VHH binders against c3ng28. Designs and how they scored, part 51

Target 1, 373 residues: c3ng28
Amino acid sequence: MLIIIRPSGEIALKSPRSRRNFEHTLANNIRSVIKEGKIWRSQGVLFLEVNDNNKNIEELSKVFGIASFSPVMSIKSYNNNLEDIINKAKEVFAEIVKGKIFSVRAKRIGSHNFTSLDVQRKVGEALYPFSRGVNLENPEVEVFIEIRNDVAYFYYKIIKGPRGLPVGVAGKTVVLFSGGIDSPVATWMMMKRGSIPVILNFNLGGSVHRKFVLEELSVLRKWSGGHKLKLFIVNGTDVLIKLSQIEKRNRVVMLKRVMYKVAERLCDKANAKSITTGESLSQVSSQTMTNLYVTEYGIKYPIFRPLIGFDKEEIVELARKIGTYEYSIKLPEYCAISTKARTSVELDEVLKDEENLNIDYEKVLENSEVIEI
Below, E stands for the ipSAE of ESMFold2; O stands for the ipSAE of OpenDDE; V2 stands for 0.75 times the mean of E and O plus 0.25 times the DockQ between their complexes.

## First folded at step 18 (VHH)

Design y7 (framework vhh_7mjh_2; at its last look DockQ between E and O 0.39; V2 from the best seeds 0.61)
Fold by ESMFold2, look of step 21:
Structure y7 (fold): chain B 373 residues (1-373), chain A 119 residues (1-119)
Amino acid sequence: as target 1 above (373 residues)
Amino acid sequence: EVQLVESGGGLVQPGGSLRLSCAASGFTFSRYYMSWVRQAPGKGLEWIGRIYTTGDTHYNPSLKSLVTISRDNSKNTLYLQMNSLRAEDTATYYCARWGRYIEDLFDIWGQGTTVTVSS
């Protein structure tokens, strides 16, 4: 079976050199996900030849950079004559339009002795006897013919892809991955922009916390375009104990600053240029404008918060779509940062506390458990 | 009334072993993470380790070869096993409950039990 794969429209807007790079990365990602098949690029689309398999369709539906894809039948148009195209269209589409109101859509790439309208009209005429009629605005079924140079492709299914950019084109980001509802969604959103996530987890809940983080990453792995997900697990208890030395009101923001500082070191180690969090403005007391300002103050790398403008219900809807929600809701309350009160901190106090704590962020990272998924 | 009561302290010779117990009452023990913390005379508090609800543990790296923390959720009891004791292990040993909120750290403490390591 032959499949035409249409890259996201955003890729088509790139310079010719950049577009080729993005298409090449997309092809490599598909090759990594669909192990048994032949893939090649041609004039703005990709072709994939594989054995007919519903698993392949499901996997393609999760490859970022794909706008849509269609299984196709094809012929080489002898002498550029419409009759070969019409005859093949009858063979492929007769049963599809049988007893139905239909439409024909055609497009052409290259030079031909006929127009796209000629194809639509003549194929429509040939299929009409099998059908209940034609309606170009509201058909029960649409059939499609795409003529590319001397080859015509025939399809009637258009399967949506997730769009976005191919994972790998936008470098790496270190994700502070708590394993609650929000951080898996933030990870997914960064992969949709072509970034490879490097996962940093501060474990606060022991083996149960670890279990569900791993399950969530197994789900996200299906969206990674074949890229493995590298997970660094830091036991957050050691950090919490050091925080006993500072005032209670500053501890949550300080814990987050420690996480950001360790993430900086992981950025250096992994050659990542940003840190990503699942934080949403004002969702909890540690995420007020003032507290976020203090939390990220002086951090070397940009902080991306793809969910900053989302409300909780919107995040939950995405988490269900992605498939991580069912695991995120099983985390015990001790597995995430929990706070009982709105905390308003002062930058100068937090910076003085941090200086006095003198935490060796490199050592915290060195003591991490490393897992590749 | 929420309460933690340590027992099992006393005098022990260098190289000896000792097992401390902490009886919990007034709360659902099996739902809380627990720790042991010690304080040597004239010194600050030193965290020994954390035990999660499922029984897995994480220890202070400086002490991990010397101690074992365990729990029996059916008896609402936390344990600390110490081996190869040294004079520097002389301290008051406290049982502590981790709070639900990060800013609190430990929200309930026992009164402590004193261990003296002396020839």
Scores: ipSAE 0.660, ipTM 0.878, lowest interface PAE 1.3, mean pLDDT 90
Fold by OpenDDE, look of step 21:
Structure y7 (fold): chain B 373 residues (1-373), chain A 119 residues (1-119)
Amino acid sequence: as target 1 above (373 residues)
Amino acid sequence: EVQLVESGGGLVQPGGSLRLSCAASGFTFSRYYMSWVRQAPGKGLEWIGRIYTTGDTHYNPSLKSLVTISRDNSKNTLYLQMNSLRAEDTATYYCARWGRYIEDLFDIWGQGTTVTVSS
């Protein structure tokens, strides 16, 4: 089975060097995911030769950087023989267009003694007797012919990919991963932009918390373009016992700040250049503009909040699409940080508390459980 | 009055076991998370673990293999089973109440019971 893979449109807009790099990364990711067959790049698309199985299609549908892909039939058309193309089109498409209103779309790359329009017209004419008619604006079925140099490709199925950029092209980001609904979605969104996530989880709930975090990550692993996910599970007990020493009203914000501080250390260790969170503005009391400012204060890395402008319903919808929702909702309530956080904590107060707590963030990270998925 | 009273501490030999109890009064015990915390001489507080209203537990990974926390809501009592005790486990052990949120972390403490592990 031969599959033509179309990279995301935004890849084509890149400089030639960048485009090549992105396409190369995409190919590598596909290789890592499919783990069989042969893949090669040619004239802005990828070709994948594999065994005919549905598994590959499913896997490809989760590879970021793919706009779409199609199983194709192909023939060599020597000497630009249009008749060969027409004959093959009849063979491939006659049953597809049978009794239906159809259209033919043709694309050419290379030098030929015929135009795409010629191909459309001639193939359309050849298929017409099998069909109920032709309609270019609203066909029931579309058939496609792509002629690349001396090879003609025939297809009628176009499967949509997830688009985005190939995972890996944007470097690494440390994700504050809570296991709730939001953080997996944020992770997914960052992968879609080509980032490799390094997962930082503060286990505040115990074994059940750990279990569901791992389940969510197993789902996300299907979207990682073959990249392994490294998970750091911080001992939440060490942090919480320290938080008990400060004023109640500041504990949630301080916890978040501690998370950012540890994430900062992990960035250094993992050569990540950003921190990602699932925070949404005003979604909860701890995620007010002021609290976000206070928690982030002094962090040297960019903090990405891909969900900052999303409402809960939108996030849930994405979580469902991704497949993490089913696991996220199973997290016990006690795994949540808080719903009673102060809406506005003063920076100076938090900094004072931070100084007094004197948390060794490196040690916190060193004591974490490390898992590779 | 809300009160927690620990008991069961004492002298134990290395390798021994001990079960601590915490009797709760003055509040609906079954509605609260409960925790054990210890403090060794000259050291800071160490969180041992907690038990949720559901019976689920969360342990300090460093102590997980050595401790079991349980509760009997009918008796308003929290338990800490400790096995294979070591000298480093010598500490005052406290039970503490915890609400649902981190703002409610350890809002009530017992007086503590002292455990000494020595040959």
Scores: ipSAE 0.693, ipTM 0.873, lowest interface PAE 0.8, mean pLDDT 94
ESMFold2, look of step 18: ipSAE 0.616; ipTM 0.860
ESMFold2 (binder alone), look of step 18: mean pLDDT 87; pTM 0.871
OpenDDE, look of step 18: ipSAE 0.651; ipTM 0.858
ESMFold2 (binder alone), look of step 21: mean pLDDT 86; pTM 0.866

Design y8 (framework vhh_7mjh_2; at its last look DockQ between E and O 0.46; V2 from the best seeds 0.00; counts 0 for: grease 24.3 > 24.2)
Fold by OpenDDE, look of step 18:
Structure y8 (fold): chain B 373 residues (1-373), chain A 119 residues (1-119)
Amino acid sequence: as target 1 above (373 residues)
Amino acid sequence: EVQLVESGGGLVQPGGSLRLSCAASGFTFSRYYMSWVRQAPGKGLEWIGRIYYTGDTHYNPSLKSLVTISRDNSKNTLYLQMNSLRAEDTATYYCARWGRYLEDLFDSWGQGTTVTVSS
């Protein structure tokens, strides 16, 4: 089986050097997902040759950086012979257009003694007797011919990819991963932008919490372009016991700050240059503008909040699309610390509390369980 | 008035086992998470574990292999089973109510029961 893979349009907009790098990374990611096959780049697209029985082809729909892909038939036209193209088109498309209203789309790259319109017209004429008619505006079936230099490719199936950028092109980000609905979506969004997520979870619910986090990450692994996901599980209760010693009104924000501080240490360790969270503005009392300000205060790495402008329904929709929703909703409520957080905490109070708590963030991270998925 | 009363502490030899109890009153026991916490002499508080109203448990990873927390809602009693006790386990053990919200962390404590592990 031969598959033509179209990279995201965004990749084509890059400088030649960057584009090559992105396409190279994309190819590598595809290799990791498909496992067996031959892949090569040519004229802005990727070709993938695999066995007909390859079971992983459908996984291409989850490889970021792919706009679309199509199984293709091909012939080599040594003599720039349009007749060969027409004959092959009849062979490939006659059954496809049989009894249907159809259209032919052709494109060329290279030098030929015929135009794309010639191809469309001649192939259309050849297929017409098999069909119910031709309609360019609203066909029931659309067939495609791409002539790239001396090779003509025939296809009628276009499968959409997830677009975005190949995972790996944008470096690493530490993701605060709670196991709720939001954090997996945020992770997915960062992967779509080419980032490799390093997962940091504060386990607040025990084995059940761990279980669901792992399940969600298993789902996300299908989107990671073959990149392994490294998970750090921190014992969150060690932090909670300390938080019990500070004012109640500051505990929620302080917990988040502790998470950020540990994430900062993990960034150093993992060579990540950002922290990602699933926070959405005003979604909960702890996620007000003021509280976000206080929470993030002093963190040296950029804090990415890809969901900051999303509403809950939008996030849920994405979670369903991704496939994490089913797990996230099963997470027991006690795995996520319910809070009655103040909508506004005082920075000076929080900083004072932080100083008094004197948490060894490095040690917290050091004591974490590390899992590779 | 919420009351928590620990019992079962005492002197035990290394390698021994001990079961602590916490009698709860003054609230609907079955609706609350309960926790065990200990404090060794000269050290800070150490969380041992928590039991949810579902019966699920969450343990300190450092102590997981040595402790089992259970509850009997019909008796309003929390239990801590400790096995293979070591000298390092010498501490005052407290039961504490763990509320639903972060603001309710350990909102009630018992007086504690002392466990001494010594030859």
Scores: ipSAE 0.617, ipTM 0.845, lowest interface PAE 0.9, mean pLDDT 94
Fold by ESMFold2, look of step 18:
Structure y8 (fold): chain B 373 residues (1-373), chain A 119 residues (1-119)
Amino acid sequence: as target 1 above (373 residues)
Amino acid sequence: EVQLVESGGGLVQPGGSLRLSCAASGFTFSRYYMSWVRQAPGKGLEWIGRIYYTGDTHYNPSLKSLVTISRDNSKNTLYLQMNSLRAEDTATYYCARWGRYLEDLFDSWGQGTTVTVSS
């Protein structure tokens, strides 16, 4: 089976050098996901040839960088012979248009002794007897003929991909991954921009928490373009005990600052250039503009918050689409830690508390459990 | 009404062993994380370790070779096994339940049981 794969439009707009790099990465990712087959690039598209029994081609719908893909039939057009194209179109499309209102679309790349309109008209004429008629604006079925130099491709299915950029083109980001609804969605959004996520989890719920985080990452692994997901699990209990020494109102922001500081060290270790969180502005009291300012103050790496402008319902909708929602809601409520008071912090107090706590962030990271998904 | 009642304290010789118990009532014990915390005379509270409701444990690094925390969810009982006891282990030992809020990390405490290591 031959499949034409159309890269995302964002890739198509790149300079020739950048486009080649992005298309190469996309091809490598597809090879990793499909595992068997021949893939090559040609004039703005990718071709993938696999065995007819390859059942995993539907996983292409989760490869970032793909706008769409279509299984095709093909022939080489000898002497630019329109009759050969017409005859093959009848063979491929007669059953597809049977009893349907249809249209024919043709596209040409290269030099031919016929026009795209010639192809559409003649193929339409040949298919008409099998059909209920033609409607160029609102057909029930649309059949496509794409002539590329001396080869004609015939298809009628267009399967949507997730678009975005190929995972790997944008470097690494450290994701603070709690295992709730929001952090898996933030991870997915960064993969869509071509980033490889490095997962940092502060475990507060023991083996049960670990289990659900692993299940969520197994889902996200399907979207990673074949890249493994590296997980660092830090036991957060020691941090919570140290936080009992500071003012109650400062604890939630301080906990997040500790997470950011450990993430900073992980960025150094993993050669990542950013930290990603699932934080959304004003979703909870600790995520007000003032509190986020204090939380990120003095952090060396940029903090990406892909969900900053999303409301909770929008995030849940994405989580369902991605497939992580059903696992996120299984996290037992007794594993959660929250605040009962409205949090209100002052930067200088938080920084003084931070100095007095004197947490060894490097040691916290060194004591992590490391898992590859 | 949440109740945590420690027992098993007393006088122990240096180098000896002791097992403390904490009987829990008034809540679904199997759904909560628990800890032991101690306070030596004239000193502050020292956290010993945490046990998750599945039985997993995490200990204060300074104490992890000296103690074992366990639980029996069918008996609603938390245990602390201490070995190779020293004079500095003399303290009141408390059973504590983890809460949901950062403001009150432990939301329930026992009355404590006193351990004295003689010297």
Scores: ipSAE 0.521, ipTM 0.832, lowest interface PAE 1.9, mean pLDDT 88
ESMFold2 (binder alone), look of step 18: mean pLDDT 84; pTM 0.840

## First folded at step 19 (VHH)

Design z1 (framework vhh_7mjh_2; at its last read DockQ between E and O 0.85; V2 from the best seeds 0.80)
Fold by OpenDDE, last read:
Structure z1 (fold): chain B 373 residues (1-373), chain A 119 residues (1-119)
Amino acid sequence: as target 1 above (373 residues)
Amino acid sequence: EVQLVESGGGLVQPGGSLRLSCAASGFTFSRYYMSWVRQAPGKGLEWIGRIYTTGDTHYNPSLKSLVTISRDNSKNTLYLQMNSLRAEDTATYYCARWSRYIEDLFDIWGQGTTVTVSS
């Protein structure tokens, strides 16, 4: 089976050099995901030859950088023989348009002795006897012919891809991954923008917390464009014990800050240039504008919060769509950052606490469990 | 009333073993993480370890080789097994319920039981 793959519209807007790079990355990702098949680029699209259509359709539906894709039938038309195209169209589309109101759309790339309109009219005429009629504005079925040089492609199914950019084109980002509803969604969104996530988890819930984090990451791995995910699991218990030494009202914000500090070290190690979180503005007391300011104060890398403007319902909907929601809701309550945090922690207090705690962030990271997914 | 009551403390010789118990009442014991904490004379609190609802445990690295925490949910009881006791292990031992909130990491405490290691 042959599939034509259309890259995201954003890619087409790039400079020729960048576009080629993005398309190349997309092709590589598809190759990594599909594993079996032949893929090549031609005139702004990708072609994928595979044996198993259904499995591959599902897999392609999760490859960022794809706008849409279509299973196609193809014939060679060396002499610009319109009759061959018409005959093949009858073969492929007769059953599809049978008893239905239909339309024909044709596109040409290259030099031909006929126009796209000619193709539409002649093919339409040929298919008309099988149909209930033709309507260009509101057809029940639309069939497509794409003629690229001396090859004609026939299709009637257009499957939407996830769009976005190919994973890898934007580099690496360290994700603070709690396993809640938000962090997987944030991870997904960053992958959609072409980032490879490096996952940092502070385990607060033991083996159960670990289990569901791994489940969520297994889901996300299907969206990673074939890129492996590295997971760093820090034992959060030790951090919590240390935090018990500071003022109660500052502990939640300090915990987040510790996470950011460790993430910063991981960025250095993993050659990541950003930190990503699932934080949403004012969703919880620890995520007020003031507390966000205090939490990220002095962090070397930019902090991306793709969910900053999303409400909880929107995030839940995305989590359901992605497939992580079912796991996130099973996390132990101990894994949640407290909602009882002070709404406005003072920066000076936090900095003083940080100094007093004297946490070795590098050591925390070194002692983490590392898993490749 | 929510309550934790420690027992099993006493005088033990160096190299000896001791098992402490903590009886829980007034809450669903099986749904909470539990911890042991100790305080030596003139020193601050030292966290020993915690046990999850699954039975998994996490220990203070400095004490890991000397202690084992377990629980019996059917008896609402937490245990601390200590082996190869040293003079430095002399302390009051507390059982505590692990809180769901970081602001109060331990929200319920027992009265403590005293362990004295001496020849």
Scores: ipSAE 0.777, ipTM 0.915, lowest interface PAE 0.6, mean pLDDT 94
Fold by ESMFold2, last read:
Structure z1 (fold): chain B 373 residues (1-373), chain A 119 residues (1-119)
Amino acid sequence: as target 1 above (373 residues)
Amino acid sequence: EVQLVESGGGLVQPGGSLRLSCAASGFTFSRYYMSWVRQAPGKGLEWIGRIYTTGDTHYNPSLKSLVTISRDNSKNTLYLQMNSLRAEDTATYYCARWSRYIEDLFDIWGQGTTVTVSS
């Protein structure tokens, strides 16, 4: 079968060099997801030819960079003969419009001795006897004809893709991935901008925590455009024990600072240029403006917080759409960074405590379990 | 009233073994992570290990292979098995409940049971 794939409009707006790179990456990602077939570019779209029994076609709906796709039938004629187009349209669409109010939409790319309106009118006339009538404003079914030079393509399904940019065009980001509701959504949002996530998990909940993080990453793997996801698991209990040496009021921010510092070292190791978190401003007391400022102070990589402006209900809605919500809600309470403190921390005090703790962040990372998904 | 009560301490010869118990009451034991912590005379607290609700464990690396932490959720009891005991293992041994809040680390402690390793 033949499928027309429409890239996100954002790709068409890039410079020639960037556009070429983005389209190439998109095509490679599609090949990785579909696993077989031929893909080529033609005048602003991609064509994918695959066997009719391909089990992976539905996965195109999760490939970032795709705006939409349609299975098509096609014909070619010596003179782009309108009679041949009409006859093929009857063959393809008669059962589709049977007993229904329909419309025909046509578009053309190239030079032709007829207009798009000519096609719509004549195909509409030919299909009318099978139908209950035509309504251009509110049809029950809409059929499409796209004429590209000397080939006409016929379709009636337009399947939406996730849009965004192809995973791989925007470098790597280290994601602080707790496995709660927010961090999988943040990961998804960064993949939508073309970044490859490198996952860093501080395990606070033992084997159960590990299990559900892996389940969530298996879901996110369906959205990665065929890119494998690398997971680094640090046992967070050793860090928690170190926190006994400092004042209680500083422990939550210090734990987060340790996570950021280890993430910084992972950026160096993985050649990532940013750290991503699922933090949302004021969602909890540890995520106030002041506490976020103290948490990230002195980190050399930009911190991306794609959820900073989202409320919890919006994040939950995305988590359900992505498919990670059902696993995130099964995490033990201990896996969350829960705080009872209602006062802000002091930057200078936290920095002094960190210096006195003298944590070897490289060693913490070296002791991680590494899994490729 | 939430309580943790340790037992099983006493005098043990070097090279010997000992099993400590911690009886929990007043809370849903099966829903909490637990630890053993010890304090040698004149020394600070030393964390021994953590046991999760499902029974998996994470130990202080310096004590791994010397100790085994287990739990019986049906009996609300935490256990510490110690083998090949040395004089330096002389300490008061506490069981502790992990808080859900990071600030506290441990929110409930037992009174401790004393282990003395001596001839």
Scores: ipSAE 0.777, ipTM 0.926, lowest interface PAE 0.9, mean pLDDT 91
ESMFold2, look of step 19: ipSAE 0.759; ipTM 0.921
ESMFold2 (binder alone), look of step 19: mean pLDDT 91; pTM 0.913
OpenDDE, look of step 19: ipSAE 0.544; ipTM 0.792
ESMFold2, look of step 20: ipSAE 0.748; ipTM 0.920
ESMFold2 (binder alone), look of step 20: mean pLDDT 90; pTM 0.910
OpenDDE, look of step 20: ipSAE 0.137; ipTM 0.609
ESMFold2, fold request of step 23: ipSAE 0.720, 0.762, 0.703; ipTM 0.906, 0.923, 0.907
ESMFold2 (binder alone), fold request of step 23: mean pLDDT 91, 91, 91; pTM 0.913, 0.913, 0.913
OpenDDE, fold request of step 23: ipSAE 0.734, 0.751, 0.563; ipTM 0.896, 0.903, 0.825
ESMFold2, last read: ipSAE 0.737, 0.776; ipTM 0.912, 0.926
ESMFold2 (binder alone), last read: mean pLDDT 91, 91, 91; pTM 0.914, 0.912, 0.912
OpenDDE, last read: ipSAE 0.754, 0.741; ipTM 0.905, 0.900

